# Designs tried in a protein design chat: miniprotein binders against d3e3m2. Part 7

Target 1, 234 residues: d3e3m2
Amino acid sequence: MVELRVNAGNVKNPNVHKIGIIALGSHLENHGPALPIDTDAKIASHIAFQASLESGAKFLGVIYPAHELKEINHGIHVSLEDLTDEIVKVLKSAKKFLRISSVIIVNGHGGNLPIVTTLYDIEERTGLLITLNSKIIESEGPHGGSGELSMAKALGIIDESQVENQTNLEEYGEVGLYMFGEARRNDPNIEEGALDVEENGVYVDDVYGQELLKLAINSVLLDVEKQLDSHYGY
Below, E stands for the ipSAE of ESMFold2; O stands for the ipSAE of OpenDDE; V2 stands for 0.75 times the mean of E and O plus 0.25 times the DockQ between their complexes.

## First folded at step 4 (miniprotein)

Design a4 (at its last look DockQ between E and O 0.04; V2 from the best seeds 0.00; counts 0 for: pae O 3.7 > 1.5, placed apart)
Fold by OpenDDE base, look of step 4:
Structure a4 (fold): chain B 234 residues (1-234), chain A 80 residues (1-80)
Amino acid sequence: as target 1 above (234 residues)
Amino acid sequence: SDEELLEEAKELVREAIELDREGRYREALWLYIRAIYLLLRALRSEPDPERRELLRRKIREYLLRAIELRRILESEESES
């Protein structure tokens, strides 16, 4: 059996190789005219990949499906059950081939938040310790708003010529989830976001985007450290 | 049953995470402690080594968070 050089490279703790980091976003959602339909997936993937580079944890790629509330129909989504099953499938493969014992799921899509209710099931079915990290969602603000636009600028995926049209809410009602009256009535946070976009518009700031990404990456790095600590004190 | 214990622990942790995010640290701490208790009970009866290891890791994770929450609460009390 080949002995792997687990201390090679910028690796401070060889146990970091037992940790996987995988992105979860959405690939098929409208975000107004200035943002691509796979914005959430790309943001999540960037955070996950950068965290893997800095920590030495294994990068596992990105989950393909995404979930959303039924009353929010700005994209193509699957059921929570189907999403859970896909995550289990992917993570079983990762465990089998990469000999990992824990995973951090970096979530960049608000519609995936209900996964928190299935994490225990995922852990039982895979035998992995799972941490869900949704820090970026807590920080970014409204859908298609200034936070996502700024991160998209930082990542080079924004169409800046369309920023002025981003708040044409009659045509692009998915921005700030403005068009989804039922969702807004049910969730004060969604209502706050919709009102913010309507009243204040949106802006793009590259520095702000970089800072948001950095904060999210640092949050994932902290989760890596916590998982290391959970591995028998080392 | 062990399954019931795990399901209850799952619900407690879910709620603890939400409370923690809201800054309701005292309430979150209580739920983590209760979840740890249930997981320890499940661990005692679990025969499968892989499942036992998973439970141990979960317990350690929640213990670490509970310790941190206690530190936060102690700091707040000292400043008040």
Scores: ipSAE 0.027, ipTM 0.524, lowest interface PAE 3.7, mean pLDDT 90
Fold by ESMFold2, look of step 4:
Formats: structure tokens, sequence, C-alpha cells
Structure a4 (fold): chain B 234 residues (1-234), chain A 80 residues (1-80)
């Protein structure tokens, strides 16, 4: 019978082994010609993975489907119910095999935010405490804009030859959510973002991208500490 | 800070309620969702049991309205 050295490695608190970190993004969403179709999934996965490395919490991978508001749909997404059911399925498997009791979901796609209305259902069906972290969405700026371009540069997923075309908003109206007139009229934050991209364009700054990623990673690390303090009594 | 989260959530709810009264349900629903997110973040950081229970009650109240608004909007789409 082999004895498992569960506290080996860089572990400051043994209860981190009961915490899982999983990414939630979108794999099929347009971000203009300079950014890949799976930008959100890759950014969320990087943040989740780095937070797991730094905290010792278990990395659980990335959830495949995503949701989006109908008025700004620019990709292939599923219903909120279907996304919720997939999250439950993945997390039940993680709980069954990995002995976790809580999860941090790192969200890299704004259209997923409605899962806050089903989080209690997810917790009930999985028996897990769940924290949703959408910090990168709060800080990255307009869709397909300088924040995402800069993070993509830091991650090595940008097509730099296409950056000059990123603000051809007649062809790539998803950038800044420019083409979604009803959404722009109804949400001053969307209107501000669309005008910013149109008026000021975009830029790519590797250092800025690294700073955005670090900010988001640190936010997830704080969520780990809060779960340790509140759920596990540390 | 967590205090800033609570203040932002209060403003979002105030606006959501006004839009809800005006029948602008899609706009109200989005603001409720954003507010619920911020309240859930604040709940995870609240050490006082009495304040945690107050936050849970508010979150539940806004969740129930958000769910109802979604049903209304889905019904309107089906009738189109």
Amino acid sequence: as target 1 above (234 residues)
Amino acid sequence: SDEELLEEAKELVREAIELDREGRYREALWLYIRAIYLLLRALRSEPDPERRELLRRKIREYLLRAIELRRILESEESES
C-alpha cells in the first residue's frame, strides 16, 4: 500500500488540496482577425492554471460550452440551462475522483455571467462550494480591444500581421461590440467601449498584457485564501 | 474593496428596479445579474454572520426576480 504524499511540493495550507480551479471561456467566438476564435478559453485557462500552480489548488481544466446574450451574439453558444448542466457534470466527476469540496470558476467570457442565477443549483447538485471569478472581464476593456490584444501578445496567440485590420469595424463589427446597435443604445458601458475603439483604435502592449493577467491571477489567489478561511476554517 | 462592491451592487439594483417597473426587462435582467455577481463576491468576504445572512436574503430576492424576468423574456420570444 503506497502512502500518498499529498502535502509534497509548494503547499502552504493542506486544505488547498480540497479546492479545484477550473476555467470557463468560449471556444467559438469572433474577436477580430488578430485574435483566435478561442481567445476567451485560452485566457481563462492560463489564469486558472497559473493560480493552481501558485496556490497548490488542483487544476481542473476548461469547460467547453459557453453562453452569450442574444443581443450581442457573435459566436456559437449554448443555453444557460445547457451550460449549467455541463458545469454540474464536469464538477461531479472532479468531486468523485479528486476529493475536492470547493471550486473556483475562472470566467473569461462576459456572456457567461448569467450563471450567477444558477450557482446555487450547481452547488446543490454537486455538493460543492463555488466561487465565480470574472475579474479579467472587469479589467480587460472593450471586446477584441487593447486589453485582449495585449494579453494575447503575452500568451503568444496574437496574429500581429492582422492588428492593423482589427479596427476595420465595417468588416469586424464584433470588435468593441460596434455592430450591436441595440446593445449600445441600452448599455452606456458598451457604447463607451465601441466609441473608444472607433475613436482611439487599439494597441498591443506585452507589459500591459502581463499586468492584466497578473491582476486576474492574484484575484483568483485571493479567492483561494477566502475559501480556506471561510469554508475550511483556516 | 468589498465596500466598493456593495455600493456598486446597490446602484445596479436601484437601476434594475426602475427599468423593471418601466417594463424594460432585458435591461433590468442584465443589471440584476451584475449586481448578484458583486453581492456573491461580497458574501465570500463577509466575516459577520448577521451581515452574511442579510446578504444571502438580498441575493435570493434578486435571483428570484431575475429568474422570473428570464421566463417572461423567453415566453415573449416563443410568441414571436
Scores: ipSAE 0.837, ipTM 0.925, lowest interface PAE 0.6, mean pLDDT 91
ESMFold2 (binder alone), look of step 4: mean pLDDT 84; pTM 0.810

## First folded at step 5 (miniprotein)

Design b1 (at its last look DockQ between E and O 0.60; V2 from the best seeds 0.00; counts 0 for: pae O 7.7 > 1.5)
Fold by ESMFold2, look of step 5:
Structure b1 (fold): chain B 234 residues (1-234), chain A 80 residues (1-80)
Amino acid sequence: as target 1 above (234 residues)
Amino acid sequence: SDEELLEEAEELVREAIELDREGRYREALWLYIRAIYLLLRALRSEPDPERREELREEIREYLLRAIELRRILESEESES
């Protein structure tokens, strides 16, 4: 049997190898003409990967399916139960093969937030301690708006030739969730976002995009520190 | 420090309970979900074992109501 040099490289805290970081987004969700259909998955993946590079935690990739509230669904999503089952399957595999004891799920899609109602079930079924991080959702602003456009610019995934069309809300009503009247009546935050896009438009700012990504990456790095301190006693 | 998270969660829960009592279940459910998320974040930052247990009990109560509300809403959709 060959001896594995698990601590090779720049390893500052050996318990970081017990922590996995995985992205959760949405691969098939409209974001207007300037943003790719998998914007959420790409943003979440970037944040998760960069946090893994900076912390030394294991990068576990990205979860394929996503959930969304029916009243604002503008893509292809699965039930909360199906998403929960897929997360359990992926994390069991990671635990089995990678010797992890805890996971940070980096969520880039607001419609996934209901998994907080199944997190204890996921922890019980996997035996993993799980932290959900939705910081980028808290910070980015309206759907398909300036925050996502700016991050997309920083990541090189924006179609700048279409930015002037992003606020053609008659054609691209998913932007700002503008077209979803029932959701807007039921959630003041959705209403505020829709009005902001309609009244103030959108912009693209590479520096702002980089700052949003840095904010989210730092939030995940803090979660790594918290897991190291509270779960592993370091 | 998690005091800001706890304050925001408390406000969400108070509003969720009011909506719940008014029969506005979808709105209440979303606020419970947001509050539970914030409380789970605070739980990960709480160093005191006794306070952690208090937070776990609080989360459990809101979680049980959120699950019940989801079942009610799914039942209403099936009837309609």
Scores: ipSAE 0.801, ipTM 0.913, lowest interface PAE 0.8, mean pLDDT 91
Fold by OpenDDE base, look of step 5:
Order: structure tokens, then C-alpha cells, then sequence
Structure b1 (fold): chain B 234 residues (1-234), chain A 80 residues (1-80)
């Protein structure tokens, strides 16, 4: 039997190898003309991967499907049930082959927030402790807004030539979720974001983007530390 | 701060309960989800095991209601 060098590399606690970090975003959503349709997935993946690099936790990749409210139809999404099932499937595989005991799900898509209602189901079905981290969503601001544009700049996925068109809300109503009146009525945060984009437009700042990413990465690192000390997933 | 998170969560829950009573289930569900999210954040930062358990119990209560509301909404969508 091969003995694994669990302390090798940038690993302060060998138990970190029992922790997986997986990204959850959206691969198929319009974010205006300046951002790719897989912006959320790439942002989440970057945060998850960087956190895994810094902590030594196992990077598990990215979940492929995403969920969204039916009243927000700017992309292709699955039901919360289907998303949950896919997460369970992927995490069971990770547990089986990598012998992890806990996972941090790094969520970069607001439409996935309802997954909080299925976390206990995921834990029960996988036998893993699950932490959902949505720090980036708390920080980034409106959909396709300055925060995401700035992070996209930092990641090199933005089309800067289209930034001037990003706030053409008549054509690109998904920006700030402006076009989704029902969603705006149901969520004051969405309303605030829509108004912000409408009234203030958008900007791109590389430093701002880097700071947002760093804050999110640090949040995930904190969750890793907590999972090392806690047996509750959050 | 954790205190701010808890205060915000309490406000959201109060509103959610009112919307729930009015049969505005989708709006209520969203507020419950947000409240749960804030409580989960507070839970992650709480070092006291006793307080952590209290927060978990509160989270469970709202999760159960959120799950039920989701089921109601899904059933309504299936019937339409």
C-alpha cells in the first residue's frame, strides 16, 4: 500500500485533503454584450481553484447545470431538483475516489441560492458535510454590472469594446436584471441592482475586480478552516 | 457583523411570515431563502456551540417552511 505524502506542498494541515472545493455557477446565461455566457461558472471556478491552491483542499472542478427563477429567463437552467441530483452525483464520485469528508460549494450564481433548501438532502445522500459559499454573490452587485465586469476584466474574459453597450437595457435587459419586473418586485436587492445599472451605468476597474475575487477566495479559505475545526458543514 | 446579519434575517423573516399568510408564497420563499443564507453566515462565524445549535434550529425551521413553499409553488406550476 502506497503511503501518500499528505504534508507535502503548501499544506499546513493534512486533514485539508479531506476537504473538497467545487464551483457552482452558470454556463448558459446572457450577461450583456461584454461578458461571456459562462461568466458565473468561470468566476466561481477561479475562486474555487485559487482557494484550493492556497488551502491545499482538493479542487473538484465545476458543476455543469445551474438553477434560476422561472421569472428570470435569460439563460438555460434546470430545476432545483435536477441541480441537486447532479451535485449529489458528482460529490458521490468525489467521495468515492478521493475519500473526502466535506465539501465547500463555491456558488457564483444568484439563481442557485435556493440550493440552500436542499443542502441537508445533499449531505444525507452523499454523507458529506456541505458548506455553501456565496460570498461573491454578496459582493459583486448587479448581474452584468460593474462587479462582474471588473472581475471579468481581471480574468481576461471581458470584451471591453462592448462595455459601452452593456447598459443598453432595451436590447440587453438581462443586465441588472432590468427587464425582469416580477423578480425585481420580489427581491429588493434585485430592484436595487436594476436601478443602480439604470441610473449609474457600469464601469470596469481591474483593481476592483481583483479585490472582489480576493475577498471571495478569502471567504472560502475561512470556510476551509472552519471545516477543519467543525463537523457541521457550516 | 453577526449582529447585523441576525437583525437583517429577523426583518426578512417577519416580512416572509406576512407574505406567507397572504398567500404570496413565491415572495415569501425568496425572503426565507435570504434569511436562511444570513443565518448560515452567522452560524459559520459563531464559536459558541450552544449558540450554534440555536441557530441551526432556527435555520431548520425556516428551511422546512421554505421547502414546503417550494413544493406548493411547484405543484401550482404543474397544474397550470
Amino acid sequence: as target 1 above (234 residues)
Amino acid sequence: SDEELLEEAEELVREAIELDREGRYREALWLYIRAIYLLLRALRSEPDPERREELREEIREYLLRAIELRRILESEESES
Scores: ipSAE 0.019, ipTM 0.286, lowest interface PAE 7.7, mean pLDDT 89
ESMFold2 (binder alone), look of step 5: mean pLDDT 83; pTM 0.798

Design b2 (at its last look DockQ between E and O 0.03; V2 from the best seeds 0.00; counts 0 for: pae O 7.3 > 1.5, placed apart)
Fold by ESMFold2, look of step 5:
Structure b2 (fold): chain B 234 residues (1-234), chain A 80 residues (1-80)
Amino acid sequence: as target 1 above (234 residues)
Amino acid sequence: SDEELLERAEELVEEAEELDREGRYREALWLYIRAIYLLLRALRSEPDPERREELREEIREYLLRAIELRRILRSEESES
């Protein structure tokens, strides 16, 4: 029989082995010419991976599909039901093979926010405690704007030669969600972001990017500690 | 050790709060970020459930202030 050395490495509380951290982003979404189409997935993956390194919780990778509202659909996305079903499928596999009991989903894509309405269903179908952390989305600012550019700089995934073209909104109207009139009419936060990009442009600041990433990682680390306290005891 | 982590984090928070009151928001933000990190390390090693809850709430409050400072700084940078 294989007896696992659960205290190997610098593990303070072995119950972290029952916690999984998984990224949720979008792999197929335009962010202007300076950012890759999988920007959301890469940012979410970095946050999830770094939190797993620092806490000792298991890194479960990244979920491939993403959802988006119809009025903002500017990439390749799936329905909320299909995304929910895929999350259940992936997490059932992780539970079966890795013996986890709880998961933190690190969400890096605003279009995924509606999964908050299906979290109870996911918990019932998997038997896992689920925490959704969307902190980076709520703090990063407009789509393809200065926050994402700055994080991309910090991560080394920005194409700096294209930054001057990022606010050519006639060509790259997805930046700031500028081109999506119905979405802008329906959501004052989207309208504010579009106006900000149009009026003030964008900038790249490595320190700003590091600040955003560190805040998001800290937020996930706090979620790990909450799961330890609520389900594993001290 | 853990007591040293808590003492250092308290020093950083006190300095961050002073800079915050002076309107030196970027400097305050960085110190809050560092303090939160140290508090999370101390929390990871804290065995007392009541003390852990106190630390989690303290960290949450500093995190919320840091996020608000970042929002303020973003607004100021956009206007300039």
Scores: ipSAE 0.441, ipTM 0.825, lowest interface PAE 2.6, mean pLDDT 90
Fold by OpenDDE base, look of step 5:
Structure b2 (fold): chain B 234 residues (1-234), chain A 80 residues (1-80)
Amino acid sequence: as target 1 above (234 residues)
Amino acid sequence: SDEELLERAEELVEEAEELDREGRYREALWLYIRAIYLLLRALRSEPDPERREELREEIREYLLRAIELRRILRSEESES
């Protein structure tokens, strides 16, 4: 049987090969005129992939479906149950073929946050230790706002010619989730984001985008270290 | 005018720094964001490469502070 060189490459701890990193975003959401509909998926995938490069953990790709609140209808999403089932399916495959013991799910979409309620189910069904990382959601600010625009600039997916139209909230009400009154009423964070976009507009800066991405990547790296300290990452 | 933008940005930063020192991070953050926006506007119209670099450095400073303030606010929310 072939012995794998588990210490080869920029690998500080060979046990990192027991850890998988997978992105979870959204591929089908409006983010105003300046951002693609798969912005969250691209951002999450970048963070996940870069973290895998730096840590040596296995990159597992990206989950295809996404979830969102019913009151936020700016995209196409599935139920929490269907999302959970797809995650289980993908992670079972990863476990089977890659011999991983734990996974970090890098979430770049706020609508996926309810998946925290199903993590135990995912762990039970897959036999993997699961960590959900939503650091970028905590840091980026409002939907289609300056944070996402700046990250999109850093990733090269922004249409800069449309930035001036990004805050036309009458036409692009999904920006800052401005148009979603019920969601804003139910979540003060959403309300704050909507007000931020309304009062301050948006800006785009490559340095800002890069720093946001770095913070998120570093957060994932910390999760890798935590899993390395666990018996599942051993 | 660009001069007016810069003057307004300076005023906003001074207010933001005061609020920041007082621990009024949410209010400070908003002012920093507004100041950054004005500086970015000024940067877009600035033809002098040296002045452009100065503006970029100033913007970077306030962007980094804004990121930190956002982090603090989210952390406080998570603890409440």
Scores: ipSAE 0.015, ipTM 0.324, lowest interface PAE 7.3, mean pLDDT 89
ESMFold2 (binder alone), look of step 5: mean pLDDT 83; pTM 0.791

Design b3 (at its last look DockQ between E and O 0.53; V2 from the best seeds 0.00; counts 0 for: pae O 7.6 > 1.5)
Fold by ESMFold2, look of step 5:
Structure b3 (fold): chain B 234 residues (1-234), chain A 80 residues (1-80)
Amino acid sequence: as target 1 above (234 residues)
Amino acid sequence: SDEELLERAEELVREAIELDREGRYREALWLYIRAIYLLMRALREEPDPERREELREEIREYLLEAIELRRILESEESES
């Protein structure tokens, strides 16, 4: 029998250890030749991990499966139901073994956003308060574009020798979601992004990448403070 | 800032309603999803219990619309 010192370490608030932070991305999704197949997972994991380090909240890792709209076929994705069930499975385990009462899901993939339609079901099935944070998706711009390239530069995961080929849209039509005509017709943001990539190309800016990551990390830190204030009375 | 989230969500819902009336269900569904996300962020920031309940009911209404739109789109796919 071991008595666990659950509040050991740099404890800023006694309830921060009841908050879990978990990444949600995509592990198998084309992003052009300059970006790795698991770009979304790496970006979301970095943001989630750094927020956990600064806040003291528990880092819960990363969820492997991801969802995407049927009309976008640039990787391996699962149904919304299957993703929802996986999130419930992981979070039930975390609640059971880690004594958490709330979670922040750091989303790094736009195709996951439909989870908002099952989020209350996830909360009911897990008994956890859940905050979905998709700030980096709002901020990064087109798929495989300058925002992701710049963050990848900051993280050291870019293949700079391939940046000149990133907008060869005949070969890498997933960039800007350019090749996905149905998706572009259905979402003016996708159409705008595809046109931007075609007309203006892409660039890599290490400082911009660092600013995007900092923006997203600070957004997650704010979610931690809001959970402390509203859910735990801090 | 958080009032800006509410304004943005309102614009998305107005557009989603117009698209739904025009039979553009996939476009409407996506706008509802984005609006619901923004409203959930705004609800986290709202301290007034009466305004919180109003936002919660609004989110519930839009969730029902999104679920119905998904049902319609799934039915159309099975007919093909």
Scores: ipSAE 0.751, ipTM 0.897, lowest interface PAE 0.9, mean pLDDT 90
Fold by OpenDDE base, look of step 5:
Structure b3 (fold): chain B 234 residues (1-234), chain A 80 residues (1-80)
Amino acid sequence: as target 1 above (234 residues)
Amino acid sequence: SDEELLERAEELVREAIELDREGRYREALWLYIRAIYLLMRALREEPDPERREELREEIREYLLEAIELRRILESEESES
């Protein structure tokens, strides 16, 4: 039987090979005219992949479906159940073929946050320890706002010619979730974001975008270290 | 800080309980989810095993509440 060189490459701890990192975003959401509909997926994927490169953990790719609150209808999403089932399916495959024991889910979409209620189910069904990392969501600010625009600039996916139109909230009400009154009422953070976009507009800063990405990547790296030290998914 | 996260989580839960009492289940669910998220963040940053276990127990408690609220909402949707 071939013995794998588990210490080869940028690998500080060979047990890192038991850790998978997978992105969870959204591929089908409007983010105003300056951002692609798969912004969240690409941001999450970048963070996940870079973290895997730096840590030596296995990159598992990206989950295809995404969830969102019903009151936020700026994209195409699935139920939390369907999302959970897809995650389980993908992670079972990863476990089967890659001999991983834990996974960090790098979430770049706020609408996926309810997955916290199904993490134990995912762990039970897969036999994996699961860490959900949503650091980027904590840091990026409003939907389609300066944070995402700046990260999009850093990743080369922004249409800079449309930045001036990004805050045309009458036409692109998904920006800052401005048009979603119920969501704003239910979440003060969403309300704050909507007001920020409305009152202050948006800006694009490549350095800011890079720093946001770095912060998120570092957060994932810390989760990798914690999974190495602990047999818990949190 | 961890203290700030915990304080924020407690505030959210207090509000969630009131919303639940009022039958505002979707709003309550959202607050529980946010509280859980904050606690999970605190848990990730907590090095003390004993404190980590305490946080896990609290997370489990609020997860159960969130799951129940979700069931209620799903049931109501199915009946409509």
Scores: ipSAE 0.016, ipTM 0.325, lowest interface PAE 7.6, mean pLDDT 89
ESMFold2 (binder alone), look of step 5: mean pLDDT 83; pTM 0.801

Design c2 (at its last look DockQ between E and O 0.73; V2 from the best seeds 0.00; counts 0 for: pae E 2.3 > 1.5)
Fold by ESMFold2, look of step 5:
Structure c2 (fold): chain B 234 residues (1-234), chain A 80 residues (1-80)
Amino acid sequence: as target 1 above (234 residues)
Amino acid sequence: SDEELLERAKELVRRAIELDREGRYEEALLLYFEAIELLLRALRSEPDPERREELRREIEEYLKRAEELREILESEESES
């Protein structure tokens, strides 16, 4: 029989194929009229896929469900427990079939951030080393704002004819999380974002979008190197 | 504030360059990326096209150097 050529192709470190990269976003969350409902999933998937191409790590696809805080819940989301259980289920399948020992989860949705509190549980239940990379949501700015519009332009998923309507906050109050008064009252970062969108509007800048994506991709590549050095090294 | 972001980024870059010149590439790389993130946050809210272009040039310069350092570190790890 044929031996698997696990190091074929442009592979710099033989352990890279023990690392999986998977996207986590939201498929059903409004982002105003200029952005698709699955913006988070597409951005996270692009970052995860590009990092897998550049590193040689295995691309594992995208996780379907997402979580969100109750005071912001304006899409279709699940509880933190249900999201955690689905992550475990998907990663067990990947481990069973793909000979991986660690995973980088590329998170493109702010509502998923609480999974940081369940990472130990996920690691215990899967036997995998897990890194959560949320760099893009730390960098992109307000929900449905200029950062996401700019990345969407770079990815070709923006409806440019609707950009002028993106800040019609009476109709599209999800932009900047503007309509979520309780969330804004409770979180100064959300309030800052809402005020920024209202006061300064939004714009589309293709170069800015490309730079945001490059930063996020390089952040994932750094996580790959950290796993290679600390987990698979001697 | 944007002024605070730019001042922090400037200090990080200064330190990253010092580490880079000393051959401490992993430490320099991390500081370059932190600085780039702050510059991107400043760029997000900068309305002046001249200042935006200045920020873009700095970001591209530091990102290019950071990517070069990463490649050097990867090559050194895989070599003999």
Scores: ipSAE 0.493, ipTM 0.826, lowest interface PAE 2.3, mean pLDDT 90
Fold by OpenDDE base, look of step 5:
Structure c2 (fold): chain B 234 residues (1-234), chain A 80 residues (1-80)
Amino acid sequence: as target 1 above (234 residues)
Amino acid sequence: SDEELLERAKELVRRAIELDREGRYEEALLLYFEAIELLLRALRSEPDPERREELRREIEEYLKRAEELREILESEESES
């Protein structure tokens, strides 16, 4: 069997090779006319990949399905159970082939937040230590808003010609989740976002987008360090 | 309010600096993250270009320090 050079490259701690970073987003959600339907997946993937580059942790790619509240119908989603099962499947494969002992899930989609309730199940079924990181969701602001637009600019996935139409909320009611009255009533954060978009509109600032991404990446890197210190790590 | 966010951020940074001086780097780092989040939120809603630039510079400063703290933690972990 080949002995792997675990210290080769910009790797300060060879134990980092036991850590996987995987993105979780949404590939099939409307984000207004200026953003692709896979915005969340690409943002999450960027954060996850950049964190893997800087830390030396293994990049595991991206989970394909996503979850969302039933009352928020702007995309195609699966049940929490189905999402959990897919995560387990993917992570089992990663564990099997890459000999990892822990994983950081970088979540870029608010609808996936309920996965926190299944993390223990995922850990039991995979035998991995799991950390869910949703920092970007906590910082980006409203759906299809200035935060996502700015990050999309930084990543080169925005259609800037459509930014002026992004706040046509009668046509693109998914922006700020404006059209989802029930969701807004149930969650003050969603209501705040909807009002923000309605009252203040949206803008694109690539530097702002980069700062959002940097914060998220650094947050994931901290999670890597915490897992390195964990007795569940290799 | 934006003013409230800024004041809270200042308090967090003050505490972070104190923790940093004490060598409590992880705790300091977490407070910097929180402060940065608040500043980013304030930045998001700030219409004045000059104020936006000021906030951006502050965010950049704290992001830089956060990165430094993270690197310290990484180095310590690598040596253990």
Scores: ipSAE 0.600, ipTM 0.860, lowest interface PAE 0.9, mean pLDDT 93
ESMFold2 (binder alone), look of step 5: mean pLDDT 82; pTM 0.770

